# VHH binders against Uncharacterized protein AF_1353, part 13

Target 1, 325 residues: Uncharacterized protein AF_1353, of Archaeoglobus fulgidus (o28918)
Amino acid sequence: AEEKWKMKVIWHVDTSGEPFMDLSPDGELAAAVDWNNAKIYLVKPDGESVVFDIQGQDAVKPVVSGVALKDGVAYVLGSYEDFVGIRKYSWNGEVGEERHGWAGSVSDNILRSPSGNHLCYLITIDAGKQELYCDGVKMTLGGDYYFLNSVSDSGVVVISSGDGTHVFKEGNEVLSFNTSNVVAYKDRVLVNEEDFLRVYDLSGNLVGEKEGYTFSLTTLLRWTLLPTERYIFRYEPLEDTHVITWDIKQVETLPGFPQFANDHFVVTSKNGVLHCYSLKDFHEVFSVEMPEDDGLIKLSDDGRVMLVSGENGGYWLYVSSENNF
Below, E stands for the ipSAE of ESMFold2; O stands for the ipSAE of OpenDDE; V2 stands for 0.75 times the mean of E and O plus 0.25 times the DockQ between their complexes.

## First folded at step 7 (VHH; framework vhh_gefurulimab)

Design B3 (from G3b with S31Y K103L T106K S108K; at its last look DockQ between E and O 0.04; V2 from the best seeds 0.00; counts 0 for: pae E 9.3 > 2, placed apart)
Fold by ESMFold2, look of step 7:
Structure B3 (fold): chain B 325 residues (1-325), chain A 123 residues (1-123)
Amino acid sequence: as target 1 above (325 residues)
Amino acid sequence: EVQLVESGGGLVKPGGSLRLSCAASGFTFSYYAAAWFRQAPGKEREFVSAIRYGGSTTYADSVKGRFTISRDNAKNSLYLQMNSLRAEDTAVYYCAAGPRYFLSLKEKHYDYWGQGTLVTVSS
């Protein structure tokens, strides 16, 4: 019988407003935003934490639209008093800014790739103009209605515009689709079009498809389909999580909604419980009761650090004991 | 039944102020981005201002610094405070609602529209 890991809450804060958080893939740093009070917490897996005021000396409270961790630095995307862009925080304080636009410009969203080797953010500068920044490289977009869907570890960037999507690699559009339901993993692109799940390579070759395997973006901005190296996790409406290989063959069913996945683990939620499964044999590694009815989940690559939010605030950092398997 | 109903339009002298309201019903207003558009006689409808679910705002260049968009999710209402009004601001003003994760200047991205309220700026 397998001994489940014991996951303990080692840090918690009550916050309010839309949850924005990230956990570094190595589990060494978590970031959590208290949206209504304009604070950012940085937390280590031993429970030590620091807090910084995102507003600083501004007279106007910022509107935060996301946070991502890269190289020990939290990138806080927001609309600030007289610019849109990034305020950066490390453990020892604010370490820089990336300033764009003007006081009326709008922050859209920010994502990092699964490994953290790429970081992109999208901003609306003015009527009819957005800018996408990936790893410091700007791309000007001729619209104001784009959303950043996905950033892959190989540098594939997916943006959607209402009912359309554009896929970029190294600043060049390589594919486009007439649906907004598109995500990428490395150089593979997953598309929900015309009641099909379809997988394309970057040359536009169809490498797999299945009618009826739809997916979309949910209320908390979670995709109902999560690709990883070996498997794709898909929420089947009225059913649990279907585990699918890249040739679109179902090989397993797991209970609940797929909240988060990486190349080693998947976390599902069902009946108020988070369940973590190993991708090598699908045994349950741990389970915990959710602290609130719904929220966001991030898990480290080794499965031993998990950051959980509530739907409207509140954050919990869970850590396993290395000696409790 | 989804409805957006504008009010607060009227006649005002140049340099004056006016506050428009839009009452939303039949849907959860907080899940939508909301916007104001306007249409002057003989012209195409144009973007004025928008506000996203999280409170982020944007404005057309012609109204920046003079107009302020706001929302009250508890009252399912959208507002436009218009100051320093000019003759060129004369138009029918429309409120609109669209997907929460877009903030758009394009009318085709808004799913719901009000009937409009007339603002006339004249001496």
Scores: ipSAE 0.007, ipTM 0.317, lowest interface PAE 9.3, mean pLDDT 87
Fold by OpenDDE, look of step 7:
Structure B3 (fold): chain B 325 residues (1-325), chain A 123 residues (1-123)
Amino acid sequence: as target 1 above (325 residues)
Amino acid sequence: EVQLVESGGGLVKPGGSLRLSCAASGFTFSYYAAAWFRQAPGKEREFVSAIRYGGSTTYADSVKGRFTISRDNAKNSLYLQMNSLRAEDTAVYYCAAGPRYFLSLKEKHYDYWGQGTLVTVSS
């Protein structure tokens, strides 16, 4: 029997600015940043929420560059009054800071692995000098302007500069590419080289390739290619979502743009509607009208909790009607 | 004082080329993403192109393949190479600076703006 459920809005907040948000894989905690007001909301599936002032006692409003949830703690990456780095928030309040650089330093971006077992963030200390922090370990980068592309559950870290990419495993560089379009999933690397999608292992062996299956980073820092355990979801403008296996065979087509995927579900958007499909058989498990135009979405592993941002700001937390949180 | 100053606008024939420049001062321009917007007479301002911190670029569909955005961080400058110009490209072109990587198509997400430079494409 096909499992289906209805989703309902359990929590909403009006915000403005950049839509930095995260949802824990188990769906037990959502984090949403009100960028313009320098606030962070933590929300539980039962609709209970707390809000903290990211600015705190600082005289200057911070510039937030991202948020990631790990072990029930929201890591807020930002440029603060006296430092660049992290402010940490749990349900009970601020629980710590990681201070780097100086008042003139700038935060870049922060990513966690799908399971949340790895967390990395990138900062610019000075012009031409960056620091990459992964699981508390610092790597100094010099000479280029790097961006953190991807962090996998196997601890693979991908950074790019211009049209170049470096892939790290356990602090060691293992691969490099002449393209900025590189994403990691576990111990595999997906690469857009020229007009090809290529899959490599960490030894640099080509596992597969397909001409024309290119991908890139969108304006909202979403990749047009989403890898999961069983499937790779690829989108091209004005087309639907291609469901591709790791041997690079298309096995299905889903309507719309792939907004999010985990190992169990994929969520697409089409004509103002979000559709969630089970990866078991691609049956639709739920659909909801988007509250606003194109935003970001996160979905829990069990598909029962969904966090949505709006194009004009705001956050909505959806919970299945069968959830007893 | 933060300032963005556009230049390079003018009259050009259809099919012609033009290169716009934007000079930034009063802030660390290289730490920002940069974008071009344009506003045609009687129309709303629209997104044209953007370049992230790090150099990745994006374009509106209407200008893809014809326009190229680039930047020179050493000169605190932004450029827009416009080729194969069309009458519908006639507009005031604005330079803007915003968050490093979040390349929004929305004006409200950009912090700094220039005064604009007029591009007229006419036979």
Scores: ipSAE 0.253, ipTM 0.637, lowest interface PAE 1.8, mean pLDDT 92
ESMFold2 (binder alone), look of step 7: mean pLDDT 84; pTM 0.859

Design B4 (from G3b with P99L K103R T106K; at its last look DockQ between E and O 0.12; V2 from the best seeds 0.00; counts 0 for: pae E 12.5 > 2, placed apart)
Fold by ESMFold2, look of step 7:
Structure B4 (fold): chain B 325 residues (1-325), chain A 123 residues (1-123)
Amino acid sequence: as target 1 above (325 residues)
Amino acid sequence: EVQLVESGGGLVKPGGSLRLSCAASGFTFSSYAAAWFRQAPGKEREFVSAIRYGGSTTYADSVKGRFTISRDNAKNSLYLQMNSLRAEDTAVYYCAAGLRYFRSLKESHYDYWGQGTLVTVSS
């Protein structure tokens, strides 16, 4: 039987404003944005941290809309004094920018794939005109206001508007849907349409479905359905987390709301407690009291580093206590 | 039952001020992007201002520098302070809430709407 881990807070900062954070999949770097003060913290799992001023020499404070870590670099998406785009930070300081648009352009959102091998961001250049950048490649979008739903490790990119969704692979639209409730995992596309959960391959073949297995986006931009390599974690309305295999069969129930999942662990929340379960056998690996009633969760692939935010700022970095001896 | 209820409308002379309030119930309003829209007689509904749940704000050009949007997360409330009012500001003002991370001027991106409160600017 696996012994339950003890998680300790090794770093904490009080911040204010909308929480934006990321944790590298290997757990070696965390990024946290103090939105109201225009600061970014980079933190290592030993508790060492550095802080940088996102405003720099600008006369106007930036409006940050997201952060993603890739290859030891924090990509900070924002609306800056004279441009919209990215400021980049590594441990030793600012290391570059990606400048787009003009002073009136606004940033929308940024996502990386689960492993970090793909990074995409969406910006609004003018009313009804957006640009999507994925791995440095630009796509111009028009006719609606889109949101970046999902970026998979195989390079599937999902964007949605009110009732429409477009799915791209390598810059080519491969699927579209009349619902905004669409996410991807590798080359599989999960869709909530007509009161069904449906799974499609990129050729448009239906490979699984179940009536009543609805899902949607909820507060703090969290999906009520989280796909991983082996399992899909779905919040059953008014109930707990249902664990589903890719042939759409339930195999387990876990207490609470599914806050985060990767290919090895799932973190649920119930009654103010975060519970982490191993996907090997669903034993509880650790539990911790949530620092606030709600917030964002990121966990490393090995489960030993966890970054938590409050819903109005504030960040806590947890590390397995075994790493402290 | 989800409700958004506006208050604070009324008659005011040009150059005057009003403060609008929107009380939310039946959901966690503070977790949503929130906005004010307005509709003048015979006109289509138009965007006024938005505030994301993290506090960032956007304003229509016609109200910049005169109107201030704010929120009180503890009270599930949204406010619009309107200063230096003009006759062109006469409209029914609507409170709206939406889940998207868009800085959206588009009313179809807001899921919940109030009944409206009338603001009349007249000498």
Scores: ipSAE 0.000, ipTM 0.269, lowest interface PAE 12.5, mean pLDDT 87
Fold by OpenDDE, look of step 7:
Structure B4 (fold): chain B 325 residues (1-325), chain A 123 residues (1-123)
Amino acid sequence: as target 1 above (325 residues)
Amino acid sequence: EVQLVESGGGLVKPGGSLRLSCAASGFTFSSYAAAWFRQAPGKEREFVSAIRYGGSTTYADSVKGRFTISRDNAKNSLYLQMNSLRAEDTAVYYCAAGLRYFRSLKESHYDYWGQGTLVTVSS
């Protein structure tokens, strides 16, 4: 029998502003930022939550640029009163800061790898000067304005500037491309060059290509291509989700837009409904009606905990009815 | 050489609409964050709206619901649709471009600026 379960909302908060959020892969901790009010919520699957004021003792409200969970700690990237960098929160409270730059510096973006074993964030210290921090190691970037595209579980880091991309492994540049549409999964790099999707290894060998399978970054900074261990999920406007193998063969089509995927599940949105499919056989394991227009989706590895944001604010934490927390 | 050129300004009655344009040369808007600022007579320049690399937008509270920022990649142009204009919207409007991704509303964070276009809202 196909495994199915129902999801129920166990926690909700009204917020406004940009929906920065994260969910730990094990589903044990959710982080949700109320951007306009400079607050962060940490939520457990049992519905228990704590809230912290990101502004703290500062005279001015911070500008948050992202949040990532690692080892039970929420890393809040932001531009604060006197610095740009990170404020860290655990369940028990603020546990530290990483301070860089000055009051005029800007926080760019923060990404963690799918498993959470790597965490990088990018900041702009001054015009033409940025710093990339990965797992506590700093790399100074000069000349151009960079964006952090992707961080893989193998420690591959992708940054782009203009229409160029640089790929790093263990602090060393290993690849570069003449496109900004580049993402990494483990030691593989997916590249949209012109009208082609190409897959490269870290030695620069082309391992696959397909004409017409283009991808890009969306308004909410989501890629229209989601790689997983077994499948690549691709979306094109006015189409459904294409399920593609790494040899670049389409093997399935799922309705709607791919909101999130891990190595076990993919979540799509269609007509105001979220559908979760098992990657074992693509049977639907659950569906939920969206409370509002969809923002971002995060799902735990076991598919039992889901964090949902609204496009214009608000967060909902869903838990499987079979979960006894 | 990087250049930003604004157009579309003029005289309009309260409640009217205008569409401002900003044509870019020497760089590509789609690769950068872009913004509109305005400076009213006797006032400091203030943030109006921005569109980031990914296409997300932000607006000053004073213009939310009335103004819309957009980008045409093919034309390498930035636009500001201004509806329900008010007398307090009278200003020189500037287009600016800078970081690929930022949320700052500070003028100093933008590297490239146009010369501005005058919008006058008067009965």
Scores: ipSAE 0.006, ipTM 0.306, lowest interface PAE 10.8, mean pLDDT 90
ESMFold2 (binder alone), look of step 7: mean pLDDT 84; pTM 0.862

Design B5 (from G3b with S31T K103W T106R H109Y; at its last look DockQ between E and O 0.08; V2 from the best seeds 0.00; counts 0 for: pae E 10.3 > 2, placed apart)
Fold by ESMFold2, look of step 7:
Structure B5 (fold): chain B 325 residues (1-325), chain A 123 residues (1-123)
Amino acid sequence: as target 1 above (325 residues)
Amino acid sequence: EVQLVESGGGLVKPGGSLRLSCAASGFTFSTYAAAWFRQAPGKEREFVSAIRYGGSTTYADSVKGRFTISRDNAKNSLYLQMNSLRAEDTAVYYCAAGPRYFWSLRESYYDYWGQGTLVTVSS
């Protein structure tokens, strides 16, 4: 006797400004930033929450550019009063900082790998000079301004400058491309070039391709192509989600835009409704009405905890009603 | 459609000041990164300054301390305050807008451009 899960909102806050959030893969902790008011919320799946002031004792309000959860700690990347870097928060308060640069430096972006075993962030120290920190290891970058595209569970790091991309493994550049539309999953690199979707290994061997497929970033910095262990989820405007195997063969079509995927589930959106599908057999596990027409989505590995934002603020934590606590 | 229109250029003696404006229309300018570039006759267009969504700023080394970028989200406008002007600041100044989550010294990152306003620093 199988029924769709009922997902209930167990926590909500009204906020304002750019949405920055994360949900740990095990679903045990969510982080949400109230950008304009310099607050961070930490939330547990039972609905308990705490809030901290990211500004603290500073005279200047920080400019936050991202948040990532690792080992129960929220890493808040920002431009602070006299440095650029990280303020760290656990359930009981601020637990550390990573300080770089100076008052004129700026934060760019922060990503964790899908499992959370790697965390990287990018900062601009001065015009034409950036620093990339991955798992505490620094790399100095120059000559262009980069964006951190992707960090894989195997430690592949992808940075791009809009007309080119550099792919690193263990601090060494292993590949480069003349396009900015590049993401990685483990040791596989997906590239949109010359009207093709292409897949390369880290030795530069082409292991799959499909003419006519494209992908890129959207305005909320969501990739229109989401790789997972077994499947790649791809969207084109006015088309549904195409489910592709790594040999670039389509095996399924799901309605709507692929908002988020992990190795077990994909969440799509269509006409203001979020639909979650199991990757075991593609049955719909749950659906919920989205609080706004657009926003960010994160889902736990087991599919039972989902964090949703609005485009300009607001956060909702959904939890499965079955056997929750 | 999207439009960016620069104004405020003119003739200025060395050591003088000018304030450039860029009026944006056809989109919500406040959600974009914005930048100033300049091009002197016979030279490549070069980065001057940028301001990200959220307000953080950066400057080319040649103008740092002399130029100040700012914007007014309520008026959908970008500004460049230029102080202590030098002859080498003579150029056509362009307003540009692009992806809100980063900025670049490369022109190819910016989707929208104004027609430019001439600044001449001489005599």
Scores: ipSAE 0.006, ipTM 0.330, lowest interface PAE 10.3, mean pLDDT 87
Fold by OpenDDE, look of step 7:
Structure B5 (fold): chain B 325 residues (1-325), chain A 123 residues (1-123)
Amino acid sequence: as target 1 above (325 residues)
Amino acid sequence: EVQLVESGGGLVKPGGSLRLSCAASGFTFSTYAAAWFRQAPGKEREFVSAIRYGGSTTYADSVKGRFTISRDNAKNSLYLQMNSLRAEDTAVYYCAAGPRYFWSLRESYYDYWGQGTLVTVSS
């Protein structure tokens, strides 16, 4: 039976700057950064929220480069007055720091796996010297300027530099590619090589390929390809979202741009409307008008909590109403 | 003094090619992401292309396959190779610098801007 529900805004805040945000998979905690004011909001699905000053006692406002939620704690990656690294916030307040480098060091980016069981962040200590931290383990990188592309629930970590990519598993490099367009899902790697989408296992075996199914990283650091357990969602410019199986067969088309997907739902945006579809049968479970254009979307595993950012700033937390359709 | 200076604009026929340059000075350009924007007459300024600190590139759909962005850090320069030019490509082209791994359609996220160079595509 098809299930539908209505979403309502339960919390809103006006902010400005880069919309760094995260939502826990269970939907129990949202984190939203006011970038220009160096503040972080933590929000519960009942609308209760707390706000913390990321700058703290520092004389200089920090430059935040991302936020990730893990085990009820928001990890804020940033360049702070005396160091580059992490400030940690729970509902009860600041709970710790991870300090690296020096005042001139730069924070790069932070990613968690879909389930939140892995968390990595990348920092630049000096020119030509970076450090990758995954689950508290440091890897020193040299000679290139890396970006953290992807972290999977199986602990696969993808980093890219220029047109090159390195794939790590448990601290060991297992694969490399001559493209920067590489993402991982569990133990599978999706690669845009030339005009092909290719899927590899961690042994380097090609398990599938399709000509013309290219993907890339776009504005706001979003990929045009979203892998899930059962489906791969790919956006074609000037077209809609293609629903592709892992044997690289298209089985469905959904309107608009794929904003977010988990193993249960996919959210697309089209003509100022967000549409959420169940991955069981692709029926629409809810739709809402976007508060602003070109924001970011996060959705809980059960589809009942959604965090939305706006292009011009601001955050909205949506929750399902008690009344189902 | 921070400065971005565009050059290479001019008149070109449809189907022609043009290469724009942007020279940066007064800051460590190599540590920034760089972007090209353009503003056509009577229209708002729009995103064209960006290249991140690590060298990754992105393009607006309207220019994909025709334009190529590149940089020379040794020369503190940014380039835009424009091929297969169309009348709708007529605009003032601006170079901009922003955060290392960031690009956006939002102009406010870029820290430094040039004064622009005019590209006119006309038969």
Scores: ipSAE 0.020, ipTM 0.470, lowest interface PAE 4.8, mean pLDDT 92
ESMFold2 (binder alone), look of step 7: mean pLDDT 84; pTM 0.858

Design C1k (from G3e with D61K K103T; at its last look DockQ between E and O 0.50; V2 from the best seeds 0.00; counts 0 for: pae E 9.8 > 2)
Fold by ESMFold2, look of step 7:
Structure C1k (fold): chain B 325 residues (1-325), chain A 123 residues (1-123)
Amino acid sequence: as target 1 above (325 residues)
Amino acid sequence: EVQLVESGGGLVKPGGSLRLSCAASGFTFSSYAAAWFRQAPGKEREFVSAIRYGGYTTYAKSVKGRFTISRDNAKNSLYLQMNSLRAEDTAVYYCAAGPRYWTSLTESHYDYWGQGTLVTVSS
């Protein structure tokens, strides 16, 4: 019987506006955006932090649409004074920009793959025209209003609009679906088609399915289905988190909503408490009271660093202390 | 011509409920974040709630748990369900729209505004 880890808040800041944050998979760097005040914080697991002004010398406050960490650099997607794109920050300051569009262009969203080896962002240049950048490679999109659903570690990219989805690998469309509820894990594509969960490989072969195992994107932009290497975590309203193997069999139930998962841990929330479970045996590794309602969660691969936001501001960085280093 | 038209305001007793609607026309509503603001007599206009593309919602602390924002992109409409109303909720309520991921508490970040609908909470 393993004792629970003791998680301690080692850094906190009050902010306002939409929370945008990321935590590197190794837990060595966190990024948090103070949306209304145009600031970005970079934080280390020892509690050191730096802050930068995202607006800089611009006369117009930027509109940030996301942040992603890659190789110690925070990529801040935004609509800036005279362009749309990325401002990049490392521990020592701003280290570059990726400029696109014009003053009226709009940033849509940015995602990295679970390991951080792929980074994609979506921007709207003008009405009916978007550009998708993945690992520096541009794809021009038209005729619809797309959202970036997921980016997998094997480079599968999923974009959706209204009732349709397109799946890309290496810049080539490999699958399409008549639903927007599609996510990817490595080379596997999980689809909510009608009343079924379906899993496809990139050749279009149906690998598994189960009637009634639906999933969707919530109003907080959180998927109710989270795939990992060994398990898929599915939220069943009022029935908590169902743990499913890749042969589409339920093997466990965990309390609450699945806020975050990686290949080693899942964090659920129930009644204002965050619960972290090991995927080795599903024992509870730690629990903490949520500092504010309806926040976002990121956890390092080893489970020892956790970044938490409030819905309308505030960030807390938790680190395991005293035991289980 | 861009228009936002609010409706559903009226007189209600404390503890009561109202549902506000905002009809949008003249632009692609589904591409915009939408928000409710309110202005009480003699006070500055203040943020109430916002919903952005993809359904993400934000609420002022004073209304969270009592008010629910929602939208119907097929009908180009924004809604505010107001429950457990209090005297301090008395105000003119405004519908606003701005850039896709614009959920700012600051009114200057919204490009389009309605003319308002009056909500009066009085015993």
Scores: ipSAE 0.006, ipTM 0.290, lowest interface PAE 9.8, mean pLDDT 87
Fold by OpenDDE, look of step 7:
Structure C1k (fold): chain B 325 residues (1-325), chain A 123 residues (1-123)
Amino acid sequence: as target 1 above (325 residues)
Amino acid sequence: EVQLVESGGGLVKPGGSLRLSCAASGFTFSSYAAAWFRQAPGKEREFVSAIRYGGYTTYAKSVKGRFTISRDNAKNSLYLQMNSLRAEDTAVYYCAAGPRYWTSLTESHYDYWGQGTLVTVSS
């Protein structure tokens, strides 16, 4: 019997600006940033929420560059009045700061691994000087402007500068590529080189390749290729989502653009509707009309909690109803 | 001296096309996010499009599917291809440079601005 359920909105907030958000893998906590007002909302699946002022005692409103949830704490990356770095919020309030640089420093981006067992963020201290922080360990970067591409559950960290990429494991560089389109899943690296999708192991061995299976980063800093344990979801413009195995064989096609995937579910968007499919057999478990176009999606591991954003603001938290069908 | 200079504006009929250019000097444009804003007569300046560091683009809803932002790093330049132009697209168009990874709908987030180029869409 195919398991299906309905999703309903239990929480909504109007916001504006960059849609920085996160949902814990267990669905127990959502974090949503009101970028223009420098607020952060923490929301539980029962609809209860708290809101904190990210500005705090600062005279100047901070510029947030991202948020990530780890161990029940929201890490807000931003440029604050006197520093660049992290402000931390739990359900009970602000619980700490990580202060770097100076008032002129810039926050770049923050990523956590799918399970949340690793967290990295990148900051620019000064021109040509960046610092990468992963799980509290600092790496100094110089000479180029880097972007944090990917953080895997195995602790693989991918950073890119221009058309170059560096892959790190346990603080050591293990691979480099002449493309910026590189993501990691566990100990595997997916690379878009020219017109090829290539999969490498951390020793640099080519595991597989396919011509024409290119991918890139989209407008909202999400990739057109989403790797999971069993499947790779790839989107081609004007086409649907290709479901690809790690031996680079297409086994299925799903309608629309892949918004999000974990090891259990994939969510696609098509014609203003979000569709969630089980990765067991690709049956649809639920669908909902999108509240706004071109937002971000996060889904819990069990598929029962979903956080949705608008492109330029607004957040909706969906929870499965008790009425399954 | 940091400078952004827009060009390519002019008079065009509804349904027509126009390509705007923005040439940067005094700084490396590719190290920044770049954006186009526009200000219509009697209205506030509004966000049109942006391209982040790495070439990731975003658009206002009103121009999606019609406008395309791009950049040439070798030429230190930004472009806006405008197709299917409408009367409501009439405005002074400004290019701007700001933080690398922001969509940045807010003007104050951008560090450098051009003087603007006028686009008039009229029958």
Scores: ipSAE 0.017, ipTM 0.391, lowest interface PAE 7.4, mean pLDDT 91
ESMFold2 (binder alone), look of step 7: mean pLDDT 83; pTM 0.855

